# VH-VL binders against q9syd8, part 1

All scores and structures are predictions.

Target 1, 210 residues: q9syd8
Amino acid sequence: MSSIVEHVVLFKLNDDDVDSGKINSMVNGINELVNLDQVLHLYCGSIHRLITTTASDFTHVLHSRYRSKEDLNAYAIHPDHVRVVKESESIREDIMAVDWIAEQAPEALAPPLGSIGKITLLKLKENVMEEAKLEIMEVMKEKFEGIDQITVGENFSPGRSKDFSIGSISYFRDLGEIEAVDDQMKLQNDKIRDYVDDTIVVEFNVPSSS
Below, numbering starts at 1 at the first letter of every chain, in headers, positions and changes, except where a header shows other numbers; antibody chains are not in Kabat numbers.
F, E and O are the ipSAE of ESMFold2-Fast, ESMFold2 and OpenDDE, as the mean of both directions, binder to target and target to binder. V2 is 0.75 times the mean of E and O plus 0.25 times the DockQ between their complexes.
[cut] stands for letters that were removed.

## First folded at step 1 (VH-VL; framework fv_rocatinlimab)

Design r1
Fold by ESMFold2-Fast, scan of step 1:
Structure r1 (fold): chain C 210 residues (1-210), chain A 123 residues (1-123), chain B 107 residues (1-107)
Amino acid sequence: as target 1 above (210 residues)
Amino acid sequence: QITLKESGPTLVKPKQTLTLTCTFSGFSLSTSGVGVGWIRQPPGKALEWLAVIYWDDDKLYSPSLKSRLTITKDTSKNQVVLTMTNMDPVDTATYYCAHRDYDFWSGYEFDYWGQGTLVTVSS
Amino acid sequence: EIVLTQSPGTLSLSPGERATLSCRASQSVSSSYLAWYQQKPGQAPRLLIYGASSRATGIPDRFSGSGSGTDFTLTISRLEPEDFAVYYCQQYGSSPTFGGGTKVEIK
């Protein structure tokens, strides 16, 4: 009955920058935005593992949650957010964003400290029908043992997503839990393979403190 | 729906000052992240950016033309005004105003444009 | 100031063919700040692509953008009659500049 908006951003940041402090300033500035009234959860940090064949070598990820699309828009145009983004533009080489509605919100909006986040983005083949999209999302929603929480949805920001139209985020309590579901994930991927043109998989660590 | 429309003289004499007004609807230039820019295009040639003004009254000008350009806004009237001094026949062009929104993922891009107004500089 | 060089200057193709347009920057441009515009005779430019690869609202999926650093590409996978126009690339990281344009015309 209660839904939330998921917001995922992948950044390729300039690692040849003479002043690596700019990356730290951007990441810290973004993470302070968690204190805005519109934000239910927000974390920005480095990517631990990236699996992709055609996308950029993304270096950093942002995951945030909002009560509604209106609150996401209020966050995007908020002066504090605009300032952080404007100050960081010199170090951004590439960026993409995927936004979806999770029809059922996770019980805990803030993922557990020390957990591992896993984002899966799908680019579907041409002419995939709406019924097939619903089936794909149902397959992806399957909550295996070891998954603390999972949301899946169709992207509502097509201009920003590099044609990736389905997004998913899962949180695992630790790396062992991810390894424990590897075979199940393989079978899940096999079920949807005929519909999928490209996939991006991102893993990142949620800090164990602050 | 966002709309913009340019207005001003269509004929200017050499050495005179051009003043163009952009009148818009569908957005406010008091909203964080919003800007309005001016771009020109001489007949049969490429687009050339001139100036932009943002919600916070920050202003940017083309480096090659900065000494000749002034951009101002009147938020209550939904207007942006561009002034260009010392006009020359080579400044003959269609002048456009355009909306910019600072997007978290894209920076500023000109997403909605006015129809343009042709300004001819001749004696 | 960053100079954008578009090639070819003119691309002559038939409906149904693939169009590939190049934009090369004189120095590295963040992909987040590269856009493509379409302009038809007597009309204002229309935003097609922003952030090098993101389609603007209402733009058909036959238009795609790619590239990073100094080399960017606009691809039209299957030309429709309405796609014959002039296309401009633009960078907007600081002081916006446009390319010289590529005219896509019917052969």
Scores: ipSAE 0.015, ipTM 0.490, lowest interface PAE 7.0, mean pLDDT 86

Design r5
Fold by ESMFold2-Fast, scan of step 1:
Structure r5 (fold): chain C 210 residues (1-210), chain A 122 residues (1-122), chain B 107 residues (1-107)
Amino acid sequence: as target 1 above (210 residues)
Amino acid sequence: QITLKESGPTLVKPKQTLTLTCTFSGFSLSTSGVGVGWIRQPPGKALEWLAVIYWDDDKLYSPSLKSRLTITKDTSKNQVVLTMTNMDPVDTATYYCAHSLEWELPDAFDIWGQGTLVTVSS
Amino acid sequence: EIVLTQSPGTLSLSPGERATLSCRASQSVSSSYLAWYQQKPGQAPRLLIYGASSRATGIPDRFSGSGSGTDFTLTISRLEPEDFAVYYCQQYGSSYTFGGGTKVEIK
């Protein structure tokens, strides 16, 4: 596929003991949606590491992929998806979402089993010009040694993104590969620092089976 | 990107029926979880919800006004229509239509039309 | 019907001060279904907060929401001139109900 739609959701779920069964039901319910015809890839799970310049304390992440905005829409209207959303209402303390178009789809739409996903969301300063925005995304697209895949794009669904307008997701073979690129990532961040008002970085583990 | 605009009569006589049209762009009422609602505000008073219609044609009405209200949609024209029967001077208000969020989050009205003032007078 | 009671009715403050607005529900409301709106004279309402605590797109960090059950709060950490407006809470869990509003005005 030449292009795909990326969909990222961050959840803050209640840590209360009485809600743990509901959290499992939500996570399992969402993960079963990977079998819908519209879905190219979908995974929901706990956040391993959260780095933010805000006081956000998100606990769970959803990453999914679609052929088109129309397929994302069809997923959204699916009764199974609506049911899971409604059933999880009582445990959701906070939620945000970012959607973008990856013009170059990764070779494998399902990330490698046992890999680590890293999501970076950027809130840009006011009045950042279009050309600067394109340059920021080009900087973010750099594929360092150890990155299995990476996509970057501008959010096209601004309703509940908390003003975060640029999204990126990359997958690494393991934690060692992420650590190996720390210095390169720091230099990358320095290149765009003057345009960025806020950043959220999420790391999560992709299960080794199914 | 998303815009909504209300249209209809600005003056209605008591006991007549009001018909308002909301014309929108930048979204589709076939998108799951998306709804379009109507809210009114009498001069100097609080907001009052009237009705909402969802992508699957499900409808909700204010319980106190349900017998007077009908909400319909024409997805192909990007329009939602509200009718309210037996108008009274107390129904004088600015009427708004508003978009609800189109994805996994519960419905809140995130983008509103400019509103249209409807005066009920003899 | 769930009734939302906002207090105070009017809050008179100066720029730079903290504003704290209360919304109390007559019965428990899931935090997932509580929103806050700002309205300036002659304008349509603007969504500030949804799900009790999540800021809508375009809303400055000085706005924050909190609360659960029957007691919800909107806080503006440092009032700017453009923040003097009427604020409404809304629940959308059982139906749609708005509070009576709190006017934040300049002293």
Scores: ipSAE 0.014, ipTM 0.438, lowest interface PAE 7.3, mean pLDDT 85

Design r6 (at its last look DockQ between E and O 0.26; V2 from the best seeds 0.00; counts 0 for: pae E 3.8 > 2)
Fold by ESMFold2, look of step 2:
Structure r6 (fold): chain C 210 residues (1-210), chain A 124 residues (1-124), chain B 107 residues (1-107)
Amino acid sequence: as target 1 above (210 residues)
Amino acid sequence: QITLKESGPTLVKPKQTLTLTCTFSGFSLSTSGVGVGWIRQPPGKALEWLAVIYWDDDKLYSPSLKSRLTITKDTSKNQVVLTMTNMDPVDTATYYCAHRTYYEGSGSYLFDYWGQGTLVTVSS
Amino acid sequence: EIVLTQSPGTLSLSPGERATLSCRASQSVSSSYLAWYQQKPGQAPRLLIYGASSRATGIPDRFSGSGSGTDFTLTISRLEPEDFAVYYCQQYGSSPTFGGGTKVEIK
């Protein structure tokens, strides 16, 4: 109970028929999966801000939480999830996923309504050794004033990660809180820059009401 | 054991409509997460996906051929039917049907079992 | 549409040799959406590898796949007589597209 599995998926969605409603149907279908017994938390929505040098302009993000890898797997093969995967075939241009274990679960598994989620994914340079990965994750775990919660970990699902191997997610009460820590984040990034080949940063809004 | 077999005409005249039937066993198209698709291969050329139909009757078509294709199923007969209109000599190919299913860990669907294929020649 | 370019077009090798086949995508593809098929003359394609590196059911471990982004590789560590065939890569995230194939033939 003290550790959880973090699951992050980035989607590049494009619907050639803007009137089809397929993107909304997919997003709604994913969000309904929060009701599965295996799922501790799940949210899917539009990306508010993306900072990346990848070729893919990701448009949507999924963040979900599970008590174990076994529960993540049970979610993945659940018939309702499999149907959503089928429904996204025509509109999905690209996808990636990063999964990690947070050794200490946040006090609140569902972030506050109206908060801002921030995901940071790192692709490390070749030959970065295990002790450097631990150092990187300790640097990223630092909780600045304004961060409501943060988890960091090493990806355990390399097949879908596009070689991104470190992930973190944090939640802020609003956009001003993110801007307030901007200088500390720049210093944090400077500490690890020599290990990092590429970075993806995603910001998204948690709705104020459901 | 999953098996699929294509049937239909082997020779078609230009501008005619081609109708192909895929008859399968070892699975049911009423099973959640299952589909059957069609892929063709012109002689000596690469494979080209045409269409797929799923257990819930949802359908996906190749964008370049969509206006010429119709895919339907009869779950009780274990059959899927592909209709392709306005045939042209460039449509000469071996036509395959294939089982499509979600593969755990991949995050998507794959064609894992294929029929033997049927050669359809469009006369010149 | 994602275009897959395979090289070489033909690879002439003897049984027991190592084969290395390349597939390059026109834009970045998640390794989760890259598959390899084997096709022998007069036969349907057979799924070998999915997710760039995972072997399908019944595929021997001499077949392995690797790669990410735009560059993917199929390796056959020690060619058996039954491995001389044409190999296709495929992306399968949305509308499936296939590469042009690499023919592995006996030298």
Scores: ipSAE 0.332, ipTM 0.698, lowest interface PAE 3.8, mean pLDDT 87
Fold by ESMFold2-Fast, scan of step 1:
Structure r6 (fold): chain C 210 residues (1-210), chain A 124 residues (1-124), chain B 107 residues (1-107)
Amino acid sequence: as target 1 above (210 residues)
Amino acid sequence: QITLKESGPTLVKPKQTLTLTCTFSGFSLSTSGVGVGWIRQPPGKALEWLAVIYWDDDKLYSPSLKSRLTITKDTSKNQVVLTMTNMDPVDTATYYCAHRTYYEGSGSYLFDYWGQGTLVTVSS
Amino acid sequence: EIVLTQSPGTLSLSPGERATLSCRASQSVSSSYLAWYQQKPGQAPRLLIYGASSRATGIPDRFSGSGSGTDFTLTISRLEPEDFAVYYCQQYGSSPTFGGGTKVEIK
């Protein structure tokens, strides 16, 4: 596959009745959407680590992949997805989404079992030029040892992204691999610091079993 | 085209139960992604959401009013009924029903078409 | 419950002028869940803007929405006679709530 569409959603979920099971029902309902014809990969689960200064305390993340923008749109209007959105209304306090095109699809569309996903979303300063955006994305695309896959792109869904305009997702074999690249990631952040107004970093665990 | 029309009593006595009916055309409440809600507006004041019912019979109520509200639908008649108990003069308002549907551009449900409204006065 | 505060309460302007209406939320609201409605005297509200910045079907391009976080703005670039009305913001990220309204009236 030459290119794919990446879709990332961050949710802030809260349920006053902790025994109702509504959050678990919503997460399970979303994960069932992996069976739709338009979906190449989909996983929804709890956020393990969140770093942000201005954004909500997001609790859950969704990462999914599609062949094209048309397939993402078909997923969005699919009756099963439309139902899940409606069922989330009573427990949803906040939500955002970022969508980008990965020009080169990863070898494996489903990330490795037991891996850790890391999402980085950037809100750029008002006057950043197109040339600088391309430079930022090139910096973010660097695949350090220990990264199984990485995609980076400019958001094409501005109405849902809270002004975050660049998205990245990478998968690591385990927590040790993320810790091993910490210094390299800090240097990477330093290279783009002058262009960035805000950053959201999310880490989550991919289940060890199917 | 989508149209909605409210009907019911224009005068209710304190402590009585209000029953309002929304009759609609141009859509079906059996269609996935469709709901009908109720919103009210006291004279000269802001809009206040009351309740919504969806195609699959799921219901949501305003947290502050939920003990007083019941929403039901009759899909074959294209009707949605709102019942509110223990009416008080402060409940005097124009009551609207509105079409609620999933908007792919927002990723959520919106009230896009509204009925004309019906003024309900609560007085002794 | 998210409280929306609209300002000013009344905006007195002449046709042809620019109107800028503010809506402030008590806590951060995703732009995807902010709408604006227009209500003329004796009429039902009409959806103008959804997702903070997307115009609803049939809405003239003189209406625009912007903002994120807690601060949202509705702008009418050049007021037409039919634009004198009350405007309400609404959030729909949780249980729907509406602002108190801004009345745009002829000077």
Scores: ipSAE 0.555, ipTM 0.799, lowest interface PAE 1.9, mean pLDDT 89
Fold by OpenDDE, look of step 2:
Structure r6 (fold): chain C 210 residues (1-210), chain A 124 residues (1-124), chain B 107 residues (1-107)
Amino acid sequence: as target 1 above (210 residues)
Amino acid sequence: QITLKESGPTLVKPKQTLTLTCTFSGFSLSTSGVGVGWIRQPPGKALEWLAVIYWDDDKLYSPSLKSRLTITKDTSKNQVVLTMTNMDPVDTATYYCAHRTYYEGSGSYLFDYWGQGTLVTVSS
Amino acid sequence: EIVLTQSPGTLSLSPGERATLSCRASQSVSSSYLAWYQQKPGQAPRLLIYGASSRATGIPDRFSGSGSGTDFTLTISRLEPEDFAVYYCQQYGSSPTFGGGTKVEIK
């Protein structure tokens, strides 16, 4: 399978001052974008777990996949996408996006139903050499037992990534599988710790049915 | 190339209504994501956002001036009109219309192209 | 209303020097919604930076933005003669507001 483009958006919605119905409507509207021709996969939902040092308290996550950067761009300017973006502007307090090309496309374009998505974003320290970046990504791409899908890549949209330059997304069958690899992931993080300035880790639940 | 140009009276008497027209080219208000806003600047002072209108005819106004402002568009003429009632000498300013830029997640109030502005003086 | 306070009011520098301009917000503003504009005398403002750190189209790399929360900075690494102007910060996460501006003038 050819390479795919990963698109990750983290955003914070103001749930204190906004009707939950409006939020749900917006989220549903975003999820309807999966029907666009340019979109291979798309899911938007609440963040289940957020681990970060300095980033905002994001409340929602969007993950989508595309065949190419061109499709991503077409998606970005599509009227339906523009509309939902605009609708969110009034209730959105923060947003960031990271885009990368998956070196190896997953076997399935969509994650398993009922799975758990885990996104890892890395902000690297200043003056990290290119060779080091490659090493970091090599370390991150390790597919542990229990991981159904994993992709890693360098962000090619720096203008909206808040200086986070490396992204990864993995899907697990369940929480138990995540827990089972905790030690391995810790070791993995230790390997790249010297290069990392900040990290965002997001976990979210994929619905059991579409 | 995007261009905007403000037109209207340059002198208004107190309590009168100001009507300004923005005529633009290089883009269309029929295009999704497009917006046109008005910003004013008193002489030697900072900028103040007034209003914005979008391709879908959605409108936003400055909270402090909302009761005095009306913004409309004529897409076919590439024009946006701003009216401001009960003008006062304090409203003397250069009035700009500007193109609202669209980036994914950029928000509603980012303006990337501006007209040259028109100085409106309010005096008896 | 979010009030943006810019400092200093005036910055006197020579060509080739580094300029550092501050924009402080009365409350936290997402870096996603902080912009910088340049305005020269008799001209309309020009967008320089958006999202706190992203350069607008055609903006030289000597211009850079940084910051988060309530403190934001515009840096001009090496001033060119054409850079002497007034600079405004803007927040656009809510009803947009502008700072009072910093005048960068030639020393």
Scores: ipSAE 0.390, ipTM 0.785, lowest interface PAE 1.8, mean pLDDT 92
ESMFold2 (binder alone), look of step 2: mean pLDDT 89; pTM 0.900

Design r8
Fold by ESMFold2-Fast, scan of step 1:
Structure r8 (fold): chain C 210 residues (1-210), chain A 125 residues (1-125), chain B 107 residues (1-107)
Amino acid sequence: as target 1 above (210 residues)
Amino acid sequence: QITLKESGPTLVKPKQTLTLTCTFSGFSLSTSGVGVGWIRQPPGKALEWLAVIYWDDDKLYSPSLKSRLTITKDTSKNQVVLTMTNMDPVDTATYYCAHRPSYKYVWGSYAFDIWGQGTLVTVSS
Amino acid sequence: EIVLTQSPGTLSLSPGERATLSCRASQSVSSSYLAWYQQKPGQAPRLLIYGASSRATGIPDRFSGSGSGTDFTLTISRLEPEDFAVYYCQQYGSSYTFGGGTKVEIK
């Protein structure tokens, strides 16, 4: 596949008390959407680790993949998707979404079972020029040893990104691989520090069985 | 582009049934995620939600008024009808219908974005 | 059922001043499902803010929304003459509920 559309949603869910059943219903309902014709990959689950300077304490993540923006739109307005959104309204305290085009699709559209996903979202400073944005994305595309797949791009989604304009998702075989690249990622962050106003980093586990 | 207009009697006697029609253009109630709601406002008082109907014919009603309210749609005519039984002088209010937009690209932060002009219904006698 | 309490009931200010309007929920409300409306006499309400902080189309930058959980705020950074109106908050998560309104009037 030449290119794909990446869709990332971060949720802050209300877990006040006996509502664990509602969270499970939402997560299960979302994961069933992987069966829609428009969807190449979709997974929703709990956030294992959240690192942020100013953002909300997000609890859950959705990552999905599509052939095109048109397919993403068809998914968004699909009756099954709309029903899950409507039925879960009462438990969502906050939400954001970031969408980008990955010019080079990963060889496998479904990440490895048991892998760990890592999402990095950047809010850039005002007046960052287009050339600098391309340089930032090139820095972020660096595929360190231990990364199974990585995509990076500029957000094209209007309205709910909280001004985060660059998104990245990478998958690692296991937690040890993430720990092995920690120093390299710190150096990577240093290279772009002068352009970045805020960063969100999310880690989540891909189940070992589907 | 989206417009809604309320129509119905402007004067209703106590204990009668009120029927209001919302006629709209610029969208279809067959579109996934779309809905139409009814809201009222007594003179000088706050807004009060009454009912909503969704594209899939699902319906929600204000709990305190549920026994008196019926909301229906005719998708082919671009109309939503609200019926309210056993009218009382305290039900005197301006009645509005409003568009509820469908979900697009992001999870639904969609309020009533376009409203009709409202129709004043006076309950007297 | 969620009850929304707006305060103050009336806010008397002069053009050029900052207005801060509060909306408090009886239980936690998703910020994705909190809206603010402006209503002028004889007119239908106008959507200002949805999702607690997103401006609706055509709404000037002087209007901003913030908050989460049970406490939400609408801020008008510098009041224009056209901003003197009644403002309503609304939750639209599990059902639909409006606050009692805050009237912003000329001092």
Scores: ipSAE 0.005, ipTM 0.527, lowest interface PAE 10.5, mean pLDDT 86

Design r9
Fold by ESMFold2-Fast, scan of step 1:
Structure r9 (fold): chain C 210 residues (1-210), chain A 123 residues (1-123), chain B 107 residues (1-107)
Amino acid sequence: as target 1 above (210 residues)
Amino acid sequence: QITLKESGPTLVKPKQTLTLTCTFSGFSLSTSGVGVGWIRQPPGKALEWLAVIYWDDDKLYSPSLKSRLTITKDTSKNQVVLTMTNMDPVDTATYYCAHRLGYSSRWYSFDYWGQGTLVTVSS
Amino acid sequence: EIVLTQSPGTLSLSPGERATLSCRASQSVSSSYLAWYQQKPGQAPRLLIYGASSRATGIPDRFSGSGSGTDFTLTISRLEPEDFAVYYCQQYGSSPTFGGGTKVEIK
């Protein structure tokens, strides 16, 4: 099957009343980028739930998909993308990005409307061996019954990842499905605990209508 | 190869207006994501950002100096011009122009600098 | 405006030694918008690090950057004679500001 590139960005945006129009403008501007030729899927919105041990209190998330690293790069330097980044500079307090290759693309590149996205980012301990990294990713790739789709991979863009080296994104039909796998996810986390220095978990809602 | 060079008067009297020109090669200000900024450094002191202009003619100014600064570009001549009004001896500094690239992970870095031009403000 | 405080003001070291330079911000600064510059006497600044930890083109691997939030560090693992210079940090997540500089000088 075809591989795709996953791109995840977490933003901490200034939440003052005077900045609310700028936040809406940024989010709307980013979401319009889904119309670029190189973009297979793109969504930007508010974080519903954030779990982190040391990272910033991120407020917004971007998830996008591309055919190749070349298409991701073309998106990054595209005039429309650069414009949105420049115009939002005053409201960004913190930002990070993690990119990975999903060796098998999900059957549907656009997640179901009304689904819940869950992103897990791992910062590994300094001397974790390559064999252990592969084992960690294999553990994280396990698709429990409630998961609509899941991808996992090693970050290939170290410049903005804050040393987070493994990324995963999964989509669930609804909150009930994500709650149903909570015990299994806890057990999964226990299996990799000894290798992990820090974890970021983000949950967000995909809008019910376009 | 990207190169930039500052030009203008080396001596300015108090209360006069300073006009500096940055002439560059190796890039165009019609290219998306490209900007040119001005930074100054008084003798023995820290760097201070003044202004930047982008490919789309968008402009940003240092908040404390905004009322005194004007930045313009002539894309066909590969030039950016900075004007600073009401010069004071405290404005004595080496003035630099620099290339900025705004995309993804390299956003807003000043990656190539001119040699700088020393402007002395004295009566 | 965000104020960047660099410490120490001066480091007196010998070639071959490790240099560790601190940059502290008055407010949280995104690591994506933190840079380090080197300036030698009579020369323009040279970009060393952008995005807190990414080396600029042509910069030797003995230079490394780290940090997040309000606390950032530039490390030179083994000082070469050409590394004795003034180093400046810069944030560009809002209106750009520079630190006061750290001078690395020969002991």
Scores: ipSAE 0.000, ipTM 0.519, lowest interface PAE 11.8, mean pLDDT 86

## First folded at step 4 (VH-VL; framework fv_rocatinlimab)

Design a1
Fold by ESMFold2-Fast, scan of step 4:
Structure a1 (fold): chain C 210 residues (1-210), chain A 124 residues (1-124), chain B 107 residues (1-107)
Amino acid sequence: as target 1 above (210 residues)
Amino acid sequence: QITLKESGPTLVKPKQTLTLTCTFSGFSLSTSGVGVGWIRQPPGKALEWLAVIYWDDDKLYSPSLKSRLTITKDTSKNQVVLTMTNMDPVDTATYYCAHRTYYEGYGSYLFDYWGQGTLVTVSS
Amino acid sequence: EIVLTQSPGTLSLSPGERATLSCRASQSVSSSYLAWYQQKPGQAPRLLIYGASSRATGIPDRFSGSGSGTDFTLTISRLEPEDFAVYYCQQYGSSPTFGGGTKVEIK
């Protein structure tokens, strides 16, 4: 596969009955959507670590992959997805989504079990030119040792993204690999700092078994 | 094309139960992605969402009022009924029913057509 | 819940003038989940704009919406007599909440 569509959704969920409540029903309902023909990969779960200065205290993340924008749209209008959106409304305090095209699909569309997913979303300053945006994405695409896979792209769903315009998702074998690249990530951040108004960083655990 | 009409008592005594019926045409509550909700507006105040019922009989209620509200539907009659218990003068408002539909490009549900509303006054 | 604050509370203008109405959210709202309604005295609200900038069916092009983050705007480019009404913003990305309204009245 040459390219894929990445779909990231961040949720802020509130449910006083967490033991058996609506949050678990929503997460389970979303994860069952992985069985739809249009879906190459889908996982929904709790956020392990969130770094942001202005965004909501998001609690849950969805990451899914599609062959094309047409397949993403087919998923969006699918009766099972339509039902899940409806069922989650009462527990959603906030929601945002970022969608991008990964021009080079990862070799494995499903991330390794037990890996750690890291999502970085960038809100750019006003008046950042297209050439600078392309440079930012090239900087972010760098695959350091320890990264199992990484994709980066410009958001094509501007209305859903709270003005965050660049998305990235990477998967690491474990927490030690993330720590090992901290210095490289800091240098990467320094290269783009003059263009960035805000950043959201989300880390989540991929279950090691079903 | 889509029309909704509220009906029920215009005067309710404190502590009584209010029952309102929404009768609609131009759509079916069997259609995936379709719902009917209730919204109220006290005189001179903002709109407040109360409840919604969807094509699959799923129901959502305003958290602050959930213990007092029941919403049901009769798909064959094109009707949705809202029941609100233990009425208080503060519940005096115009009550609206509205069509709610899934806007897939936006991944959410929106009230796009509203009934004319019925004023319910709660007083002794 | 997300609180929406509308300003000004009242906007006094003459027919033919431009009206600009503000809706500010207590926290950032995705623009895809912001709507505007018009309500005339004794009538139900009428959907004008959804997704912050998309006009609903049958809504004249003098009505436009814009904004993102916490700041949203409804603009009426050239006010007509029938446009004097109360306008409400609504977020629908979570449980629906409405702003307090802006009354557009004849000067």
Scores: ipSAE 0.399, ipTM 0.775, lowest interface PAE 2.9, mean pLDDT 89

